# Ledger of designs, part 42: VHH binders against o26223

Target 1, 191 residues: o26223
Amino acid sequence: MKLLWTSQHIKVTVHIDGKVSKMDVLEAIKTRRSIRKYQDREVPEELIDKILDAAMCGPSAVDERPWHFIVVRNREMLEKIPEVHPYGAMVKDAPVAIIVCCDSSLEKIPGFWVQDCSIASQNILLAAHSLGLGAVWTGVYPLEDRVEGIRRLFSIPEHVIPFSVIPLGYPAENPGTRDLFDPDRIHLEKW

## First folded at step 19 (VHH)

Design V14
Fold by ESMFold2, fold request of step 23:
Structure V14 (fold): chain B 191 residues (1-191), chain A 121 residues (1-121)
Amino acid sequence: as target 1 above (191 residues)
Amino acid sequence: EVQLVESGGGLVQPGGSLRLSCAASGFTFSNYDMAWYRQAPGKGRELVAYISSGDFTDYADSVKGRFTISRDNAKNTLYLQMNSLRPEDTAVYYCARGEHESYIDYSFDYWGQGTLVTVSS
C-alpha cells in the first residue's frame, strides 16, 4: 500500500516496504556483455561500493571469503596494466579497474579459492551491468606471466594471488544479445 | 550461413601498402567483434588486429603504428590497412568473427579462407 502525502513545500511518497529491483536478475544475466569501450566519464565511488558489496555477497567454500579487491583509478597504473596483460588493452581507457585477489592465508580448505574468486568476479560484472555500467573480466590466474606482472605492478605479496582484472565504466558500445541455449548440454537423470 | 570472404592480398615490395577487405554475411555484423589473424609459413596463427562492435581496437606489437583495422557496418565489411610492409608480414591473412564471451584472450568462432600477402623484392 502506498500513502501519498504532500504539502505546499514538501512532497513525499511513502511505501509499504519491500525491495525494489532496477533490473530483473534473469534479464541481467542474459543481457550482460563484455564492454571494452567506455565513455569519458567518472564512475562515482558510491557505485564502486555497491559493486564490491555485491561481490562479497557470493558464497565461498566453507564461508572462507578469501577475496580482496584493489580499486585502481590512478591513470599511470591503469596505463601500465597492458604492459603485463596482453588481453588488457582496454584498461588504459577505463576510468577504473578492480583487481580481484585471493589471500591464501584466508583459505580454510585448499584449492577452492578459484571458485570463490570466480563467483566474486561474476557478481562484479552483474552488479556493474545492473547499475548501467559496462565491464569485462580479463583473466590473470592461472597464467603465470600475468600473475607475476600484476603482482609486481601492485606490490602484491606472494601469499596473495591476483585472479582477474576488471576494467569498468559507462559503456560506449552495445554488442547485442545472443541466443546460446543448447538443449544438447542438458541431461535428464543420467549423462 | 555465416560467410567471411577476404580479398586484397597480393605481392608487394617492402615499404609498400595493401588494403585487405573482408565481406561478411549471414549475421548482424555490427553486433560482433572482428579481427584479422595471420599465419606465416610453418607458423601458428597470430592475432594481428582486433576491433570491437564499438570500435575499441587492439594490435599486435609487431604491427602497431603500421596497420589500421576498421569496419564499415553499412557495407558489412572489415578492413585492414597495411602500411610500411616488411618481409616478415608475409602470411595468409584471415578475417575472424568474435565468439560470444571470453575472459582469457580474444576468441573466434568463424574464419575466412584467407588471402595471401607476399612482401618481397
Scores: ipSAE 0.652, ipTM 0.846, lowest interface PAE 1.3, mean pLDDT 90
Fold by ESMFold2, last read:
Structure V14 (fold): chain B 191 residues (1-191), chain A 121 residues (1-121)
Amino acid sequence: as target 1 above (191 residues)
Amino acid sequence: EVQLVESGGGLVQPGGSLRLSCAASGFTFSNYDMAWYRQAPGKGRELVAYISSGDFTDYADSVKGRFTISRDNAKNTLYLQMNSLRPEDTAVYYCARGEHESYIDYSFDYWGQGTLVTVSS
């Protein structure tokens, strides 16, 4: 009996204009979409580090930088998130999720931490997109059941407020780009 | 103009099966998330099933394991396979077109006219 075997590996090349290149910031902003379907492919720690570096580059009220990030890769934990987050069903299929939190002991100006953590969250989405990843912001705060559910699941102390859960991975869907520009939202000089 | 046209509703016995279809036109169907909603008499609309452009799916707890959402992007058609039907599944079923840029819930911008499903006991 002649035994024949071959080693096969699947190579996937994503075609964008015929080259792989760093994405211009305006292109990233205009083309980023919420992605809820991911490839079965790990996200290297290096990319997570770059994303979190970008998250921390955002401005904050009087430079208070109130954010903390929980990086979740454990399958059991990712699978439990939908039990407390009704719109987080896709998290169980993600290779990794980032939980953006506010440490209220770091607030210098009360009531601005939501803006601060929103800036960090959006930077995560843009950085992930620029690195060829897809992500979606699944809101936690101010929805009380979600806040308490995530806090309980991840042992988050009472002075720390979970703000958002952001699953991410290499995208397995392409929802396309939308033209959302509306000139009626623009007011010159006055309302 | 965006159009969503449901079909396949009707009278069915408990324990039976029914397949709903939604024909979509006026947009690039494969680029959009889609969903089925239902509205029973005297009730608000509730999400039944959601399917993303890449076939991620999510279901209401009340139908999980019994209903299957699917899509045929070549035919611009959304489907709902409904098995093990119960009297409480009686409702008007609506096809909905999704939008991806919400961060707290699934959101939708277009709805069909609905198709009636009656499960008689």
Scores: ipSAE 0.696, ipTM 0.868, lowest interface PAE 1.3, mean pLDDT 90
Fold by OpenDDE, fold request of step 23:
Structure V14 (fold): chain B 191 residues (1-191), chain A 121 residues (1-121)
Amino acid sequence: as target 1 above (191 residues)
Amino acid sequence: EVQLVESGGGLVQPGGSLRLSCAASGFTFSNYDMAWYRQAPGKGRELVAYISSGDFTDYADSVKGRFTISRDNAKNTLYLQMNSLRPEDTAVYYCARGEHESYIDYSFDYWGQGTLVTVSS
């Protein structure tokens, strides 16, 4: 029985009307794309709150939850981020960015904060997408120049490590869909 | 098969202009980010300009205000308009297809053969 995987083109019907229909989790995961172009439109605080709520709902090592979030809306600060982040050019065009940080003083088991902040960052991306926003993960850690640049720019204490910068906005681009399912990466019971 | 073919390179005097083209085939051009890279003699390959599928653009600091990346999706062609050329712009210029979902940089999976740009008096 050849399971004909009919690639159901999930028509992401972007309902233009203000009621952001909540995507189911699988839809959000599969249809999410990095967005680097944004509309000249403000993101409501309510949406940011929802995104941050989602960011804090992920698991962490021993439930240490070491993450902090800097919400940046100031235009001058947004415009300065590309000066210290060579691949953060889109941040200057975003109405808001979230900087995900780790408070090392909250870390209980060394090293797992990277996973923790990654989970938080991914949840931000998924939540943003599910709410009709576009976002992109711009990596900061572990690149020393970026870490130090963001640290200085935002006066981040030494015990706090900037991890990622995530600009968000209403998307002004629609990247093509992708199907990256690779059955060759799946092993049953053994390699 | 994915193919990228650069053209438009040549000899130009300082202060001159060139327009590079990259003809793309073998994929849905409009769905992909594209970029120009260059490699000067004895130097590593460096990003010159990036353009997303949605026409977001980014430039190396060294070329900002002088170079313009653009695309014509109907023609499956990427362009680099280079103005106010300098001797330090001398390099082989490469067209590249982008991997959109890199979170640390602009990553690319296919490259052209390159076109030589020489800026010399």
Scores: ipSAE 0.766, ipTM 0.890, lowest interface PAE 0.6, mean pLDDT 93
Fold by OpenDDE, fold request of step 20:
Structure V14 (fold): chain B 191 residues (1-191), chain A 121 residues (1-121)
Amino acid sequence: as target 1 above (191 residues)
Amino acid sequence: EVQLVESGGGLVQPGGSLRLSCAASGFTFSNYDMAWYRQAPGKGRELVAYISSGDFTDYADSVKGRFTISRDNAKNTLYLQMNSLRPEDTAVYYCARGEHESYIDYSFDYWGQGTLVTVSS
C-alpha cells in the first residue's frame, strides 16, 4: 500500500514500512518552501532522525561541528515558544520543532558558528522537504530577546547559543512556486 | 504592476467594528502572503496581522481576539475585520504583500497607500 502526499507540487510516496521515496537534492532545493501551516498529524521519530542526520552532514569551520539540537514535541513547550518568539506563532501548531544551538565550547575558531548553524538549519529544511514535511526557519540569533527567551525556556546553558527554531510537520499549505534564478548575479572570472 | 488599494477606514466609536479591504492586482494573489500594518500618529509602523498563502494567520498581541485577517483569492482581496475597537487602534492601516521566504520575522515588498481608522467617542 502506497500513501501519496502532495506537498509543494511534489508527490511523495510513503511506504507502509516507513520508507519514503527520496527526491533528488536539486529538486529538494528548488521546490522547498517555508511552511507555516501543518496538519494535525504526528511526525514519526524515524523522519526526525533522518532530518537530524542530515543536519549534521554539512561542513563547518575547521570541522568544528558546534551544533546541538533540541527536539521539542511537548505541546506545552511548543505553545510557550511564541511567548518568547513574537514571530514564531506557527510553532504552537507544529507537532515538533527543532531548536538549533551552538555550543561555543566546541568552536575551534571564533565567529564561524553562525555559518555552521546556518548550514545545519538549511539541511534540516531540505531534508524535511525531501521527506514530505514542511518546515520554516524562524530566526533567533542574533536577536537578544529571542536568544534569552529561548535560553530561559529550555534551560540552555550560557555557553550554548540558541540559533534557530524550526517547526516541522506535514504541510497544510502549498506555497506557490518560485523562479528566482537571476543571471545578473553571476559573474564570470571577475566582477 | 503590483497594486494594493486599501478601503473601509473611517470614524468609529470605541467598541465599534470596521472591516478593511485591500484590493490586490498585478500579481497572482493566491500565491502570496499578505499582511496588515498600522501606523499611529507619532509612532512607527507595526504589524497587525499576517496571513500566509495557505491561510496561516498571526496577530499582534494588542489585537488578538479582536481582529481577524482573511482573504478571498477569487476576488484578489484581503480583509481585516476589526471588532471591539479602541482609541489606541487609531492609525493608518496598510496592506502589504509578503516575502514568503524570510527567516527573520515577516517581510514585505509592496505596500498600499493606507486607509485611516479613527476610533473616538
Scores: ipSAE 0.764, ipTM 0.889, lowest interface PAE 0.6, mean pLDDT 93
Fold by ESMFold2, look of step 19:
Structure V14 (fold): chain B 191 residues (1-191), chain A 121 residues (1-121)
Amino acid sequence: as target 1 above (191 residues)
Amino acid sequence: EVQLVESGGGLVQPGGSLRLSCAASGFTFSNYDMAWYRQAPGKGRELVAYISSGDFTDYADSVKGRFTISRDNAKNTLYLQMNSLRPEDTAVYYCARGEHESYIDYSFDYWGQGTLVTVSS
């Protein structure tokens, strides 16, 4: 809410962050789609910072926070990802990609890092969408050939596990919303 | 009611060309990813070409440079232009509609009945 004062009358103002709208979280979840076509337009570093901040807001098992992120903007490197990732063809056309990794030395409870990195990956998708970007999660773990290929390509040490590759950019497609609600998946009180 | 109808198959000589069409109805075609798959006798279905709602394309290595997937959203039609055909391209070719929220592959929920392509002298 804003109240402004003129020279005849002075009004107190309450400033909101300057944005005229924000996307509701349920709307973001329902309207986010995998986007594989991007405009030839750079993504500002400040938006990547906001996305990574959101990625790190997720819960993790016993607060272990095992995640690391590699931000890839180099054209040569982006073009090499499809050589080791059969589902990553769109990465070559993205202005930037984020590789979500687990540092296994940070695990406090074995095996929960997959959930932890999945939470971070989904938060990246939602944050990108809320900022007007499109993204797609291209899975790496647990597909061993993809894990080894990405690790080699980015010089990722053996105790760090690449989990997902997420290309993103300003979208150049609009696949529309889907109705995926299935009431048969809902069980009240018991199976 | 979703319907996908392939056409344009036939017998062609090695090195020849053929254009497949897939007429789509019962959904907002421009909002969906689409693909061509093929199935040779005794083999599983193989992705040939993929096109997103925004014309991102991907191809099997075996057809890159020879096949071109395209779409005409005004006509609700998917195409596959097949050039430099080889005997190993002999297969039934299927049109598929994508629900593309899988994170490890491309995934599809509707398939056409297929059209036969035979490449032989």
Scores: ipSAE 0.685, ipTM 0.868, lowest interface PAE 1.2, mean pLDDT 90
Fold by OpenDDE, fold request of step 20:
Order: sequence, then C-alpha cells, then structure tokens
Structure V14 (fold): chain B 191 residues (1-191), chain A 121 residues (1-121)
Amino acid sequence: as target 1 above (191 residues)
Amino acid sequence: EVQLVESGGGLVQPGGSLRLSCAASGFTFSNYDMAWYRQAPGKGRELVAYISSGDFTDYADSVKGRFTISRDNAKNTLYLQMNSLRPEDTAVYYCARGEHESYIDYSFDYWGQGTLVTVSS
C-alpha cells in the first residue's frame, strides 16, 4: 500500500488579529522554512524575548550553555552586516537580527560549542516560525573572514566567537512546503 | 528530470544590453530559488545574481545596478537583464537551481549548460 503522501499545503493561516496561534513543535519543525524577505514591520520585543528564551532551553555539552546573543535593531548596523557577510544581504532588510555567539570561557569541555550554538540557533528558527516570524540562519563560523568581520563590527571580544547571524521579521515570502522524508536514510537496528 | 536551458547570449558592444533566459523544467519552478553564475575564461565560477522563490534578490557587487534577475513562474523561466555591459562581463553564464535551506551561502544543485556572453568592441 503506497501511502500517497498528499503534500497537504499546510496553509499557515497567520491570523492577523494579533493572537499568535500556538503552533505545536512538530508543526513548527515540519513547516519551518528559511525566510529571506521581510515585511516593513517591527518585531515586538516580547517576541524576541520568547525566541531568546527558547534559544537558551536547548541542551549543551555538559550543560555548559556557552551561548551569548546580540540583538541588533539598529538600522545602520543591520545595513553593515552584509559588508562583512557576503551572503547576508537579507539582514539589511530585516527589522532585527540575532547574532549567536560562543563565550569560550564558559566551555567546560573543548570542542562542543559548535553543537551548542547550533542547537540554540535552530531553536531560534523554530521559535520564530512558531510565532509567525520568518528567519534564516546565515552562517558565520567557521569562515574566518566572516567571524572577524562580525567581531569587529560588533566589538566582540577575542574569547567570544560569533557563530551565526539570524535575521528575523514578519515573512514577506512563502517558500512553500517540502517533504524530504527519506525512508532509505532509516536503518533498523543495523546499517 | 530537472533541466535548465540558458539562452540569449551573444556578442555585444560595451555599454550594450542583453537579456538572458533560462527555461526550467522537471520541477516546480515556483518553489525554488534560482541564480545566475558566470565563468570567465581562466577564472572560477562566480555568483552573479540570486533570486529566492519569494523574489528576494541578491547581486554580486560587480553587477549591482546593472543587472537584474527576475523570474516568471507561469513560464518557468528565469531572466537576467544585463545593462551597461563591460568587457569584464564576458563569460559563460549559467542558470542554477537553488537549495533554499542552506544555512551557509547560497547553494545550488542543478546547472544549465551555459550561454556565452561576449562583450567586445
């Protein structure tokens, strides 16, 4: 029985009436897409706080939680990010960006902070989506030119490593849904 | 099968204009990001312009203000309007299908065969 997975276009009905419909976690994961186009609309601080709260709720190596977050709303700074991040052009159009950083002084064991910051970054993306926002992960680490560029731009100390830049805003694009489930990537008990 | 077929290349004088087209087939064009790349003789392939499925656009600094990427989803066609062409724009231009969910750079999984643009007096 070939389960015809009918690509049900989950119309994320963004209810305009300010009531952020709570999206369940599975829905958020399945329907999240990178958003690179944003409305000319500010993101309330409350939503950013919720996103950052979510960012800090993920696991980390030995629970070291090495992450720091720079919230950028200044238009001039947002416009400067693409100068040091050649694939961060969308940042200039976003009302806000979050820069995820690792404070190396908080590492309890070396070499796991990338996973830690990745978890935090992904939680930002999921939380944003669940709140009706669009976001995209723009990679900084481990590209030295981008790391140094962001470091200089935001006066980030040497022991802190910028990891990702995540612009956020109300989405002005709809990339559609995708189904990438691949049963061939699933192995039972043995490869 | 995914297919991308470029057209519109040719010889043009400096300051001239060309419009490249890329005919896409074998996938839902409207759901994919697209891009133009170019490769000049003896040089590496470089991104020229990017367009998301939602019409977000990005350009190489060298072509900003001169080139415009656009798409017609009804026609499954990507365009590159090239104005004020320069000799340094001489290259084979490639159409590419984007991988939307890359968290680093723009990524592409399919490429056309390319169309030659020669800018010369």
Scores: ipSAE 0.738, ipTM 0.879, lowest interface PAE 0.6, mean pLDDT 93

